VH-VL binders against Isthmin-1 (ism1). Designs and how they scored, part 21

Target 1, 164 residues: Isthmin-1 (ism1), of Danio rerio (Zebrafish) (Brachydanio rerio) (q5ege1r286to449)
Amino acid sequence: LFGVDTDSCERWMNCKSEFLKKYMSKVATDLPSCPCFYPTEVAYSTADVHDANTKRNFRWKDASGPKEKLEIYKPTARYCIRSMLTLESTTLAAQHCCYDDSMKLITRGKGAGTPNLISTEFSADLHYKVDILPWIICKGDWSRYNHARPPNNGQKCAENPQDE
Key: E = the ipSAE of ESMFold2; O = the ipSAE of OpenDDE; V2 = 0.75 times the mean of E and O plus 0.25 times the DockQ between their complexes.

## First folded at step 11 (VH-VL; framework fv_tiragolumab)

Design v4 (from q4 with light chain Y102W; at its last look DockQ between E and O 0.76; V2 from the best seeds 0.00; counts 0 for: pae E 2.5 > 2)
Fold by ESMFold2, look of step 11:
Structure v4 (fold): chain C 164 residues (1-164), chain A 125 residues (1-125), chain B 113 residues (1-113)
Amino acid sequence: as target 1 above (164 residues)
Amino acid sequence: EVQLQQSGPGLVKPSQTLSLTCAISGDSVSSYNAAWNWIRQSPSRGLEWLGKTYYRSKWYNDYAVSVKGRITINPDTSKNQFSLQLNSVTPEDTAVFYCARDTIFGDMKEYFDYWGQGTLVTVSS
Amino acid sequence: DIVMTQSPDSLAVSLGERATINCKSSQSVLYSSDDKNYLAWYQQKPGQPPNLLIYWASTRESGVPDRFSGSGSGTDFTLTISSLQAEDVAVYYCQQYYTTPWTFGPGTKVEIK
């Protein structure tokens, strides 16, 4: 007996759940825009950054440590940050932003940060299952992954890398 | 449950290649929830991680600096095994060698939940 | 490399008494992004491979008796056996899995007095 097995990546890419669409909309609305430059104070503490688009202040933590496996998941990124959860958060999500060697926001491509649907502050295990495993299941196809989880450039930072 | 069964010779001459195999049951060597490690133990070095192989979109190997250049770890998906080759051995390489699995998620839980039975390898003339 | 040290080297404890083993890392193994300590403890009985007891510094692995507990953060960690039993005679190792290479402590031998 031949059955049609749906590829796990294909199932993830084609998910049209109304819950997921609503959740993604909340994530896009409630998260801060990525700063155009890496805020260097995160190397030693957290950083407070005003988000002009939402007129709210957000705290950011460094996300560049060895457990991030940037050489695998964000191979052109040198630094990354995540926004911290607050009491006014309406999701468990965190904004995720990655930066090149010159500390400029990577706005597209394999090194660009993408929103985490589950913040590592909430659960590192669930973050892995929800945000990392789909990338692995899709064989590291960052183009497909980024289509489902668009990198943030709400501040209209300079395109980086410049090659289309 | 997951079991790791080791095989390979227990005596190797200096300058030759040490070769061991670890057979996996209850899991797959290509599982994206696991990574496959070699660790050795001797009185002089204690427990020493040597390296691992794992699948994350493609196959990766990570090797300890102390053995990089002499070590090769290869998966064999058809036999559900992974191997260790350590070249140019000296008596300092005499140890009990273990294969071990990283936990459920190899990126975040890189502690060892399942171990092989151990293989004493002696390097001498 | 993160160097792991343990104290004491050897510990003799009466049955039913508390055993306390210390582990120190040369660098913090607390990752600020997820607030987890990447520290594990293993028990190794004579002639056997190590067995996982505790991960994330304080989380017991499935099937591990509750007399085993882990505590500490950053660079200082403790394994406590609240009421030592005969089957607990073993060597205990801590291990960091924060950054490569993964490194182990030199071990603490626990014996019955």
Scores: ipSAE 0.584, ipTM 0.836, lowest interface PAE 2.5, mean pLDDT 88
Fold by OpenDDE, look of step 11:
Structure v4 (fold): chain C 164 residues (1-164), chain A 125 residues (1-125), chain B 113 residues (1-113)
Amino acid sequence: as target 1 above (164 residues)
Amino acid sequence: EVQLQQSGPGLVKPSQTLSLTCAISGDSVSSYNAAWNWIRQSPSRGLEWLGKTYYRSKWYNDYAVSVKGRITINPDTSKNQFSLQLNSVTPEDTAVFYCARDTIFGDMKEYFDYWGQGTLVTVSS
Amino acid sequence: DIVMTQSPDSLAVSLGERATINCKSSQSVLYSSDDKNYLAWYQQKPGQPPNLLIYWASTRESGVPDRFSGSGSGTDFTLTISSLQAEDVAVYYCQQYYTTPWTFGPGTKVEIK
């Protein structure tokens, strides 16, 4: 059972689909960088943040609610946010950022947010299949998952945590 | 097609343990796309969700606070079933108990698309 | 916990007429990330388990007749049977699956007038 799961994880990690590669490249240029601190206004509505890297404004929603099941998928995260799709978006992806109790960006480890290739705004079902199932297939191995889906730190925020 | 078949005694004495089993066909107890729930129904408390078990790289259990400390839901992968244990029962626990599956293809769809036939469990001395 | 309420407690409707059942949640069950309402409707007949009718507040489960429809958002929801049939006599329940514990409404009994 574990062997099969490991093989499945490796297959996912080593997927060399040209389409996927191209899409991920677009995602990298399309998505905003994670703010270094949790924008507290998302707790009440949405937050508009200017992204210096893309030179565009992005809107963020809170993603800390019970439906996100942070205790399972991001066990060290207290807050998470997700970027919203815009008319200028060239992909269906959303940036996903998670923060600790001090509202500081988690830049690495099991609590770090990673880009969602499919925004929940487009399809929760596809998001689950494309973004969540690989985590499950990899048995929750955040190291391997994050290798394939690196957390964003485009703003060069302080590394957090230090030992992970 | 998914089917849930319940089994277990319908009579339990006070302070004893209520035990039920739900056999699954057409799906796997360890499915990444499902969760397996116990729900009870009584005239006094209506429909009440008690808890669930599900596999997401490891086994998880969620329990309602109202029965937490007394409830255990265990999967059995070898038999493709899951069970309910409710300890220290009182007459207030008398109800029809249902096992149920929440939906496929996501962790966010906790509505119940398949149900067992139900088991009346009466707590009486 | 999110408390679910329903109105009316019972409803008698003539065959072929419209039946309307209301459900209210003590807090919003609309999720901001996907803009979906985490609300389901069930039909339960005597001696049977609840049968799923509607999820996401307005999406019919496969096999459910077109005469059943769900509407509403946030905290107020409605189940409508456009033309009541004899086989529709049952108790109907709403359920939120937004926050644990999942909670059900008390039910609305629908009968033929």
Scores: ipSAE 0.526, ipTM 0.860, lowest interface PAE 1.1, mean pLDDT 93
ESMFold2 (binder alone), look of step 11: mean pLDDT 91; pTM 0.929

Design v5 (from q4 with light chain S32D; at its last look DockQ between E and O 0.71; V2 from the best seeds 0.00; counts 0 for: pae O 3.6 > 2)
Fold by ESMFold2, look of step 11:
Structure v5 (fold): chain C 164 residues (1-164), chain A 125 residues (1-125), chain B 113 residues (1-113)
Amino acid sequence: as target 1 above (164 residues)
Amino acid sequence: EVQLQQSGPGLVKPSQTLSLTCAISGDSVSSYNAAWNWIRQSPSRGLEWLGKTYYRSKWYNDYAVSVKGRITINPDTSKNQFSLQLNSVTPEDTAVFYCARDTIFGDMKEYFDYWGQGTLVTVSS
Amino acid sequence: DIVMTQSPDSLAVSLGERATINCKSSQSVLYDSDDKNYLAWYQQKPGQPPNLLIYWASTRESGVPDRFSGSGSGTDFTLTISSLQAEDVAVYYCQQYYTTPYTFGPGTKVEIK
């Protein structure tokens, strides 16, 4: 009869249109799993990293530079990487993985990477609107954001941070 | 349209605090797509970015290392303004001071698209 | 800090001729993750604040005449005015916005010869 008052963050994060559900499913199968350790080759160039779960190679770029604003968006991360779009990509998405000082994948918490529904390679502007603005609307509440956009741990890397 | 209007004294004595205000129309100081900057220009140093304030999950400040420790930039959402305070000024701080907006749309567009009219501030006794 | 330099300090160009201004950064302003050069060009006329001409090294701001173009990548950049007009007499600055502190070049004064 009447609508439930909903926090604007929850409304944005819980949009479950049929289109979005199908897109998220494609993203989940299109993107590589995050490597459990930072692939140090990306510090020098792009790197071709084998994805054991799909048995395909994916190219990765370092995503740790100052334009990433890690101090804002991933405050416990030291390094991040982003998967590159390829001819084989079926979405515009990019996998995003972040790592601690020991180069171990952050699998949960405020420093964990989350998939970009729109790769910066495709459009930095659209990436901001689709992937960053919701985080801002949620006032930086990483717990709610990560619930809607779970960090990838498809390789079942050791939990990090360990303190749950 | 976005307009930036500066106000503040044009003469400041050495060792005092320089204080300027920039009033914003056509945008909000708390806009998710903007950041609010102070830049100065002098014959000896040219154009020099001093710092900015902006809102993401909370208010952030970035200050140039050359003035870090002396500078404060404060937003005022109720007046839709932002201010510059520069402590312990010397004659070397004499410059035309500008406030400026960067769009920061996408966090990757941190060039300055709108500027205030400029305020000449002379530091002299 | 990324140091920006420009050359020449000043130049005089005949009306309708090409003016070329160079800018160098002490570090690359190209970000490999998005392949963008975080470099802007400004024009400043006497008594006015700077006006944005070009961003991302080569993208012209809305309303800027097409005689202004930017090129270059990494650490070396060029602003070209293909056919100098009288209204183009100004000082031109490059600026990096790759990392804070954002820094400007010292400027290049363009005059009509």
Scores: ipSAE 0.592, ipTM 0.836, lowest interface PAE 2.2, mean pLDDT 88
Fold by OpenDDE, look of step 11:
Structure v5 (fold): chain C 164 residues (1-164), chain A 125 residues (1-125), chain B 113 residues (1-113)
Amino acid sequence: as target 1 above (164 residues)
Amino acid sequence: EVQLQQSGPGLVKPSQTLSLTCAISGDSVSSYNAAWNWIRQSPSRGLEWLGKTYYRSKWYNDYAVSVKGRITINPDTSKNQFSLQLNSVTPEDTAVFYCARDTIFGDMKEYFDYWGQGTLVTVSS
Amino acid sequence: DIVMTQSPDSLAVSLGERATINCKSSQSVLYDSDDKNYLAWYQQKPGQPPNLLIYWASTRESGVPDRFSGSGSGTDFTLTISSLQAEDVAVYYCQQYYTTPYTFGPGTKVEIK
């Protein structure tokens, strides 16, 4: 059983779909960079943040609620946020950023947010299949998962944590 | 088709442990797209969710605070079933107990689409 | 905990007439990230477990007749039976699955007048 799961994880990681490759390239250019600190206004509503890399404004929602199951998927994260789709979006993706108790961006490790190829605004079901299920297939191996889906640190925030 | 078949005693003495089992067919107890719940129903408390067990790279359990400390839900992958243990029961625990599946095609679906037939458990001396 | 309430406690409706059941949650069960209401409706007949009718507040489960419909958002929800049939005599429950513990309404008994 464990061996089969490992093989499935490797297959996922090594997927060389041309469509996926092209889509991921678009995602990389379409999504905003993670803020270095948790925008506290998202706790009450949404936060508008200017992204210097894309030269666009993005709106963020809090993604720290119980439905996000941070204790399972981001066990070291205290807060998470997700970018919202806009009329200017060229993909269905959402940036996902997670933060520690000090509201500092987690840039690596099991608590780091990773880009969602499918925004929950479009489909929660597809988001689960495309973004969450691979994590499960890889048995929660954040190292392998993050290799395939690198956490964003476009703002060059301080590495966090230092040792992971 | 998914089917849940319950088994266990219908009579338990006060201070003893209530034990029930739910056998699964048509699905796996370790399915990534499911969680396995226990719910009870009584005239005084209505329908009450007690807890669930589910597998997401490892086993997880969520319990209601009202029974936390007394409740244990265990999966058995070898038999494709899961069980309920409720310790130190009192007459107030008398109810019809149901096992139920919630389907998680997304992590956010936690309604119950399949139920066991129910088991009346009476706590009496 | 989110407290669920229902009204009325019991309802008698003539065959072929509309039955309306209301459910209210003590706090919103609308998730802002996906704009979905985490609310389900169940039908329970004597000696049987609850049977799922509606989820996401308004989506019918497979096999559920068209006469059943769910509506509402946030904290106020409604289950409607457009034309009551004899087999619809049962107790109906709403349930929130927005957060644990999952909680049910007290139920509404629907009878034929």
Scores: ipSAE 0.084, ipTM 0.734, lowest interface PAE 3.6, mean pLDDT 91
ESMFold2 (binder alone), look of step 11: mean pLDDT 91; pTM 0.929

## First folded at step 12 (VH-VL; framework fv_tiragolumab)

Design w1 (from q4 with heavy chain F105Y; at its last fold request DockQ between E and O 0.72; V2 from the best seeds 0.73)
Fold by ESMFold2, look of step 12:
Structure w1 (fold): chain C 164 residues (1-164), chain A 125 residues (1-125), chain B 113 residues (1-113)
Amino acid sequence: as target 1 above (164 residues)
Amino acid sequence: EVQLQQSGPGLVKPSQTLSLTCAISGDSVSSYNAAWNWIRQSPSRGLEWLGKTYYRSKWYNDYAVSVKGRITINPDTSKNQFSLQLNSVTPEDTAVFYCARDTIYGDMKEYFDYWGQGTLVTVSS
Amino acid sequence: DIVMTQSPDSLAVSLGERATINCKSSQSVLYSSDDKNYLAWYQQKPGQPPNLLIYWASTRESGVPDRFSGSGSGTDFTLTISSLQAEDVAVYYCQQYYTTPYTFGPGTKVEIK
């Protein structure tokens, strides 16, 4: 019994730190819902969108460039966006939303965006440790990763992809 | 301290395969926060990135379009090294070849902080 | 591919004087999502591999003397050596790492006048 090797992904998924639980709760209330369609103006500028659920305005920026490595981390996504930190932010987190070739929100699966607990605006190194390394130790298993970091669909966008 | 030590022949005949090896100390070829590159330098072309190998969810390779189809970069985790094979070489492939690590964190830090000593490879009959 | 150019091709500078090297990219290497310029500078002395000086356009690598500084954004970048020393005689290269293939400038040779 003793010496059973536990999968590192399982250890990450089962972390029950009281600090992390409180932080995740704040993130869920702090972040905006993903728009159902890719806002094309982010390719040239930012988009300012009022979020009815949080009663706050959020700015979004494109997150589709080559440094995002979508072919590794979100292989069915063509476009992604990330919410910007604001003076009103109560966490260091950013919402992350990804879209298919038709610019429709991907709501599940390997291409769906997942919240960043640490925004790249705050620290790229901490973002890597907190948000990317767990994906790597889970060997890119999007099903397990998304269980711990559910893709946002607070606007009840059409399910994408569909079952077939 | 990370160190990269190259080995391999300095003379290769046209149409043959150029083969080099880079041994790593102070880091692991399977490190989550590094990637392992080959770069060459010639008087006519200057510095030219050829490709890299790295481990994230699985092993990935990225190759420059100019050499894709001729190049293979392989990790060897048991020896903690990585190799370069370049097929069907011509005299235009004559260069100093370097192995290099890109940085210790993330996919956003792909500049080369550690370099091997360089190997002059001449392609000539 | 992003084409990198440098000017001048070479320059001769008196000891203790300023050397200025320019680098241009054919496309922006500024990623607006994180506001970082994905540009590095290297120094190469004869018979040696390149040595990293600066990354993110303006951040000095540890151990690099403070007389080396980088500036610029988007497509236009500058490396400045504020007070040239004898050991700074080398070829200097800029390099973009925004997207593959990573590409280097043709180099700028710095000599003592």
Scores: ipSAE 0.654, ipTM 0.857, lowest interface PAE 1.7, mean pLDDT 89
Fold by OpenDDE, fold request of step 15:
Structure w1 (fold): chain C 164 residues (1-164), chain A 125 residues (1-125), chain B 113 residues (1-113)
Amino acid sequence: as target 1 above (164 residues)
Amino acid sequence: EVQLQQSGPGLVKPSQTLSLTCAISGDSVSSYNAAWNWIRQSPSRGLEWLGKTYYRSKWYNDYAVSVKGRITINPDTSKNQFSLQLNSVTPEDTAVFYCARDTIYGDMKEYFDYWGQGTLVTVSS
Amino acid sequence: DIVMTQSPDSLAVSLGERATINCKSSQSVLYSSDDKNYLAWYQQKPGQPPNLLIYWASTRESGVPDRFSGSGSGTDFTLTISSLQAEDVAVYYCQQYYTTPYTFGPGTKVEIK
């Protein structure tokens, strides 16, 4: 069983789908960079944040609720946010950023957010299949997962955690 | 189609352990897309969620505080079933117990779409 | 814990008439991240387990007749049977699945007048 899961993880990691490659390229250009600090406005509504890299404003929503199961998927994260789709979006993706107790961006490790190739605004089910299921298949090995889905640090935030 | 078949004794003495089993067909106890719950129903307490077990890279258990410390929900992958163990029962634990499935294609769908037939468990000396 | 309440406790409605059941949660079960209400409705007949009718507050489960509908958001929800049928005699429960522990309403008994 473990061997099968490992093989499945490797297959996912090594997927050479041209479509996926192109899609991920679009995602990289389509999504905003993670804010270095948790925008507290999301706790009450949405936060409108200017992204310097794209020179566009993006809206963010909190993604820290119990339904996110952060204790499972982002065990060291206290807060997470997700960017909202825009009219200019060319993908169905959403940026996903996670923060520690000090509301600082987690830039690496098991608590780091990673781009969601499918926004929950479009389909929660598809998001699960495309973004969450691979993590499960990789048995929660964040190193392997993050290799395939690197956390965003487009704002060049301080490395966090420092010792990882 | 998914089916849940419950089994176990319907009578338990006070201070003893209540044990029930829920056999799964049409799905897997270790499914990434499901979670397996125990719920009980009594006139005094209504419908009460007791806990669940589910596999997401490893096994997880969530238990209601009301029974925490006394409850154990264990999966059995070899038999594709999961069990309920409730220790130190009292007459207040008398209820109809149900196993139920939640979460299809996502961890956000913790509503129960399939249920076992229910098992009345009476705690009496 | 999120406490669920229902009203009325019992309801007698004539055949073919509308039945309305209300459910209230002690706190919002609307998740701002996805704007979904984590609320389900069940129908339970004697000797049977609850049967899922509605999820996401307003989405009918497959096989559920059109006469059943769910509405509401946040903390206040309603289950409506537009035209009560004889087979609809049952106890109806709401349930929040926003957070653990999952909690049910006390139920509303629907009978034929």
Scores: ipSAE 0.866, ipTM 0.934, lowest interface PAE 0.6, mean pLDDT 94
ESMFold2 (binder alone), look of step 12: mean pLDDT 91; pTM 0.916
OpenDDE, look of step 12: ipSAE 0.814; ipTM 0.920
ESMFold2, look of step 13: ipSAE 0.608; ipTM 0.841
ESMFold2 (binder alone), look of step 13: mean pLDDT 91; pTM 0.929
OpenDDE, look of step 13: ipSAE 0.776; ipTM 0.910
ESMFold2, fold request of step 15: ipSAE 0.580, 0.604, 0.593; ipTM 0.832, 0.846, 0.838
ESMFold2 (binder alone), fold request of step 15: mean pLDDT 91, 91, 91; pTM 0.930, 0.925, 0.928
OpenDDE, fold request of step 15: ipSAE 0.846, 0.855; ipTM 0.928, 0.930

Design w2 (from q4 with heavy chain G106A; at its last look DockQ between E and O 0.66; V2 from the best seeds 0.00; counts 0 for: pae E 5.7 > 2)
Fold by OpenDDE, look of step 12:
Structure w2 (fold): chain C 164 residues (1-164), chain A 125 residues (1-125), chain B 113 residues (1-113)
Amino acid sequence: as target 1 above (164 residues)
Amino acid sequence: EVQLQQSGPGLVKPSQTLSLTCAISGDSVSSYNAAWNWIRQSPSRGLEWLGKTYYRSKWYNDYAVSVKGRITINPDTSKNQFSLQLNSVTPEDTAVFYCARDTIFADMKEYFDYWGQGTLVTVSS
Amino acid sequence: DIVMTQSPDSLAVSLGERATINCKSSQSVLYSSDDKNYLAWYQQKPGQPPNLLIYWASTRESGVPDRFSGSGSGTDFTLTISSLQAEDVAVYYCQQYYTTPYTFGPGTKVEIK
């Protein structure tokens, strides 16, 4: 999408696309809030969780496997999960939440999950280009990335980490 | 068109270091969309992945446990190439060595779409 | 490590006939997050490196003839050559890229009967 140079991150951050704005707005209303604690049942299969904000049930999958490269992209996260697409979904997005060793939601910092504008269920390639590549372009500057893609804390979970 | 061109000696003495280089054209060693691998092939061990190097805001290396204590894969951005060093070789390390690229645009696509021509390295006194 | 196996070790097929190669992984290479099988197939001719044929278990690499197809899911996979041609004489390998270390099958030699 963008060239690999020093100002590419700024270009991405400052992208003024009406389509993107509208899509982001839809994503914000379409996605479930992150559970405050890692739903342990996802380790075995999937987890069904009721989202109070949307008043809908969502299914979550574990996203902590080696394919996720958490050591690179979420270096302080121990566990991550993604929401699954539903028939009621109006976007192709997936909520992405990450948790520490105590299975507590990381609400900020380099380990915090951020909404995926493209679910891996739809396209791993597009997910990479749209959600992962910008992080790389920003050279792992989570502060700038998270500014453009704020972590979800819709359940008003305790801030974690405290000093971030 | 991506091309990988290997170079290095085909004969190494036991206990010495095996060194190979893979020159890249048509892509960048520091590409965010690629990873650069070394794989060897022998009749006794078949195809064996040895390790990879790749750039994702900084350089990363993944090595197979079987060679982790002896292997180093280094990128050279100035020459757009990457190298393999395998220390303390034995006759069991005799094989055809290949450099190879992971597919582009996704970290998850860790299959190999482009390969070097291969280099037979024989470990013998 | 995920262990890859193939069957048969060698296969002789008449020109124009179907060739079928099987590959098994010791554990599933299906990733739940994207529902894709992290399995590739390669063709290798003497003196050449492996050449990518199939990825994601069933997606044909660009330039690969239509007679090559991949199928299967989880732990069992199949490479099929619908009509064997003379240029198809080679050794075929499956490879999992679900997790490191990436591992290859032992190969299946395909010859003309």
Scores: ipSAE 0.495, ipTM 0.848, lowest interface PAE 1.4, mean pLDDT 93
Fold by ESMFold2, look of step 12:
Structure w2 (fold): chain C 164 residues (1-164), chain A 125 residues (1-125), chain B 113 residues (1-113)
Amino acid sequence: as target 1 above (164 residues)
Amino acid sequence: EVQLQQSGPGLVKPSQTLSLTCAISGDSVSSYNAAWNWIRQSPSRGLEWLGKTYYRSKWYNDYAVSVKGRITINPDTSKNQFSLQLNSVTPEDTAVFYCARDTIFADMKEYFDYWGQGTLVTVSS
Amino acid sequence: DIVMTQSPDSLAVSLGERATINCKSSQSVLYSSDDKNYLAWYQQKPGQPPNLLIYWASTRESGVPDRFSGSGSGTDFTLTISSLQAEDVAVYYCQQYYTTPYTFGPGTKVEIK
């Protein structure tokens, strides 16, 4: 999971290192909840959105461009966003949220966003190794990937898709 | 070291199908770090990317709009190669055809680091 | 489609002198999420396929001599050969790999004067 040539899907799924457990806990505390609707201003610039759980405002950037390869990695998503790092961030992580054609948060399934343990803003190469390779190693099995990296729905947005 | 070896006929009649094969050594056609491309070069069009095939839990193809509907790129894992078929060729399809590897497709490095030797294909009656 | 243009069409340079090749894209190839320019440079010697020189606009591929350097960002890019050698006689192409279809510039022929 943290090594391309030696990791398998089951090893990644079952990784229980104390460092990773601590990091995941900090990620859950540090990252904002996904907005229930795609903030349309992000299509033109960044968006500043208040997060009640952390009591902070977070800046979000669009993550829907062609280099995101949504047709491969998030095949039912139309739009995605990532939270931007701040000076107050305790992790290198970014929240990642994906939305359907109606701009509603996808809360489960193959189109749902999952937290990036390494923000692309920090390092695209490390993001690939930590967040993308495990999905590839698991042969694109979104259900296994999402089990290890659950989509965020801290705002209690309506389930989407409804019939899974 | 990765090597790409092309094969196929150099003369094709108009309206027929152009078929070329690219054999891979030093890498696998199903490698998750690579995508396999066809590119042609002619005086009238310069270098023109035609399409690619790659494996991500299943096989994907991406074709240039200029040849979409006429082009097929097929992998063959048993022979560790991939092929180009271009249907209904015209003299405007006359070119040197190259196969090429793009590096680490999922890491956004979609430039071509290894190229085949090139195959001149002339479309003439 | 992102249209790539190059200037000049050809360039004659004395051995040991500087050669400068320009490339422009019709839209930005800089991706804001990672701040990388998705631009590559290739060298094609007579009778050979293209060979990769530079990627991410300024990163040299392994084995490429230090005299080759790339610069620029967004839509404007430059390949510089600081001291032209005899083996550098070739056509040089820029290529965007931001989005498909991947597109190439028309090439710049570099010759010894």
Scores: ipSAE 0.223, ipTM 0.725, lowest interface PAE 5.7, mean pLDDT 86
ESMFold2 (binder alone), look of step 12: mean pLDDT 91; pTM 0.932

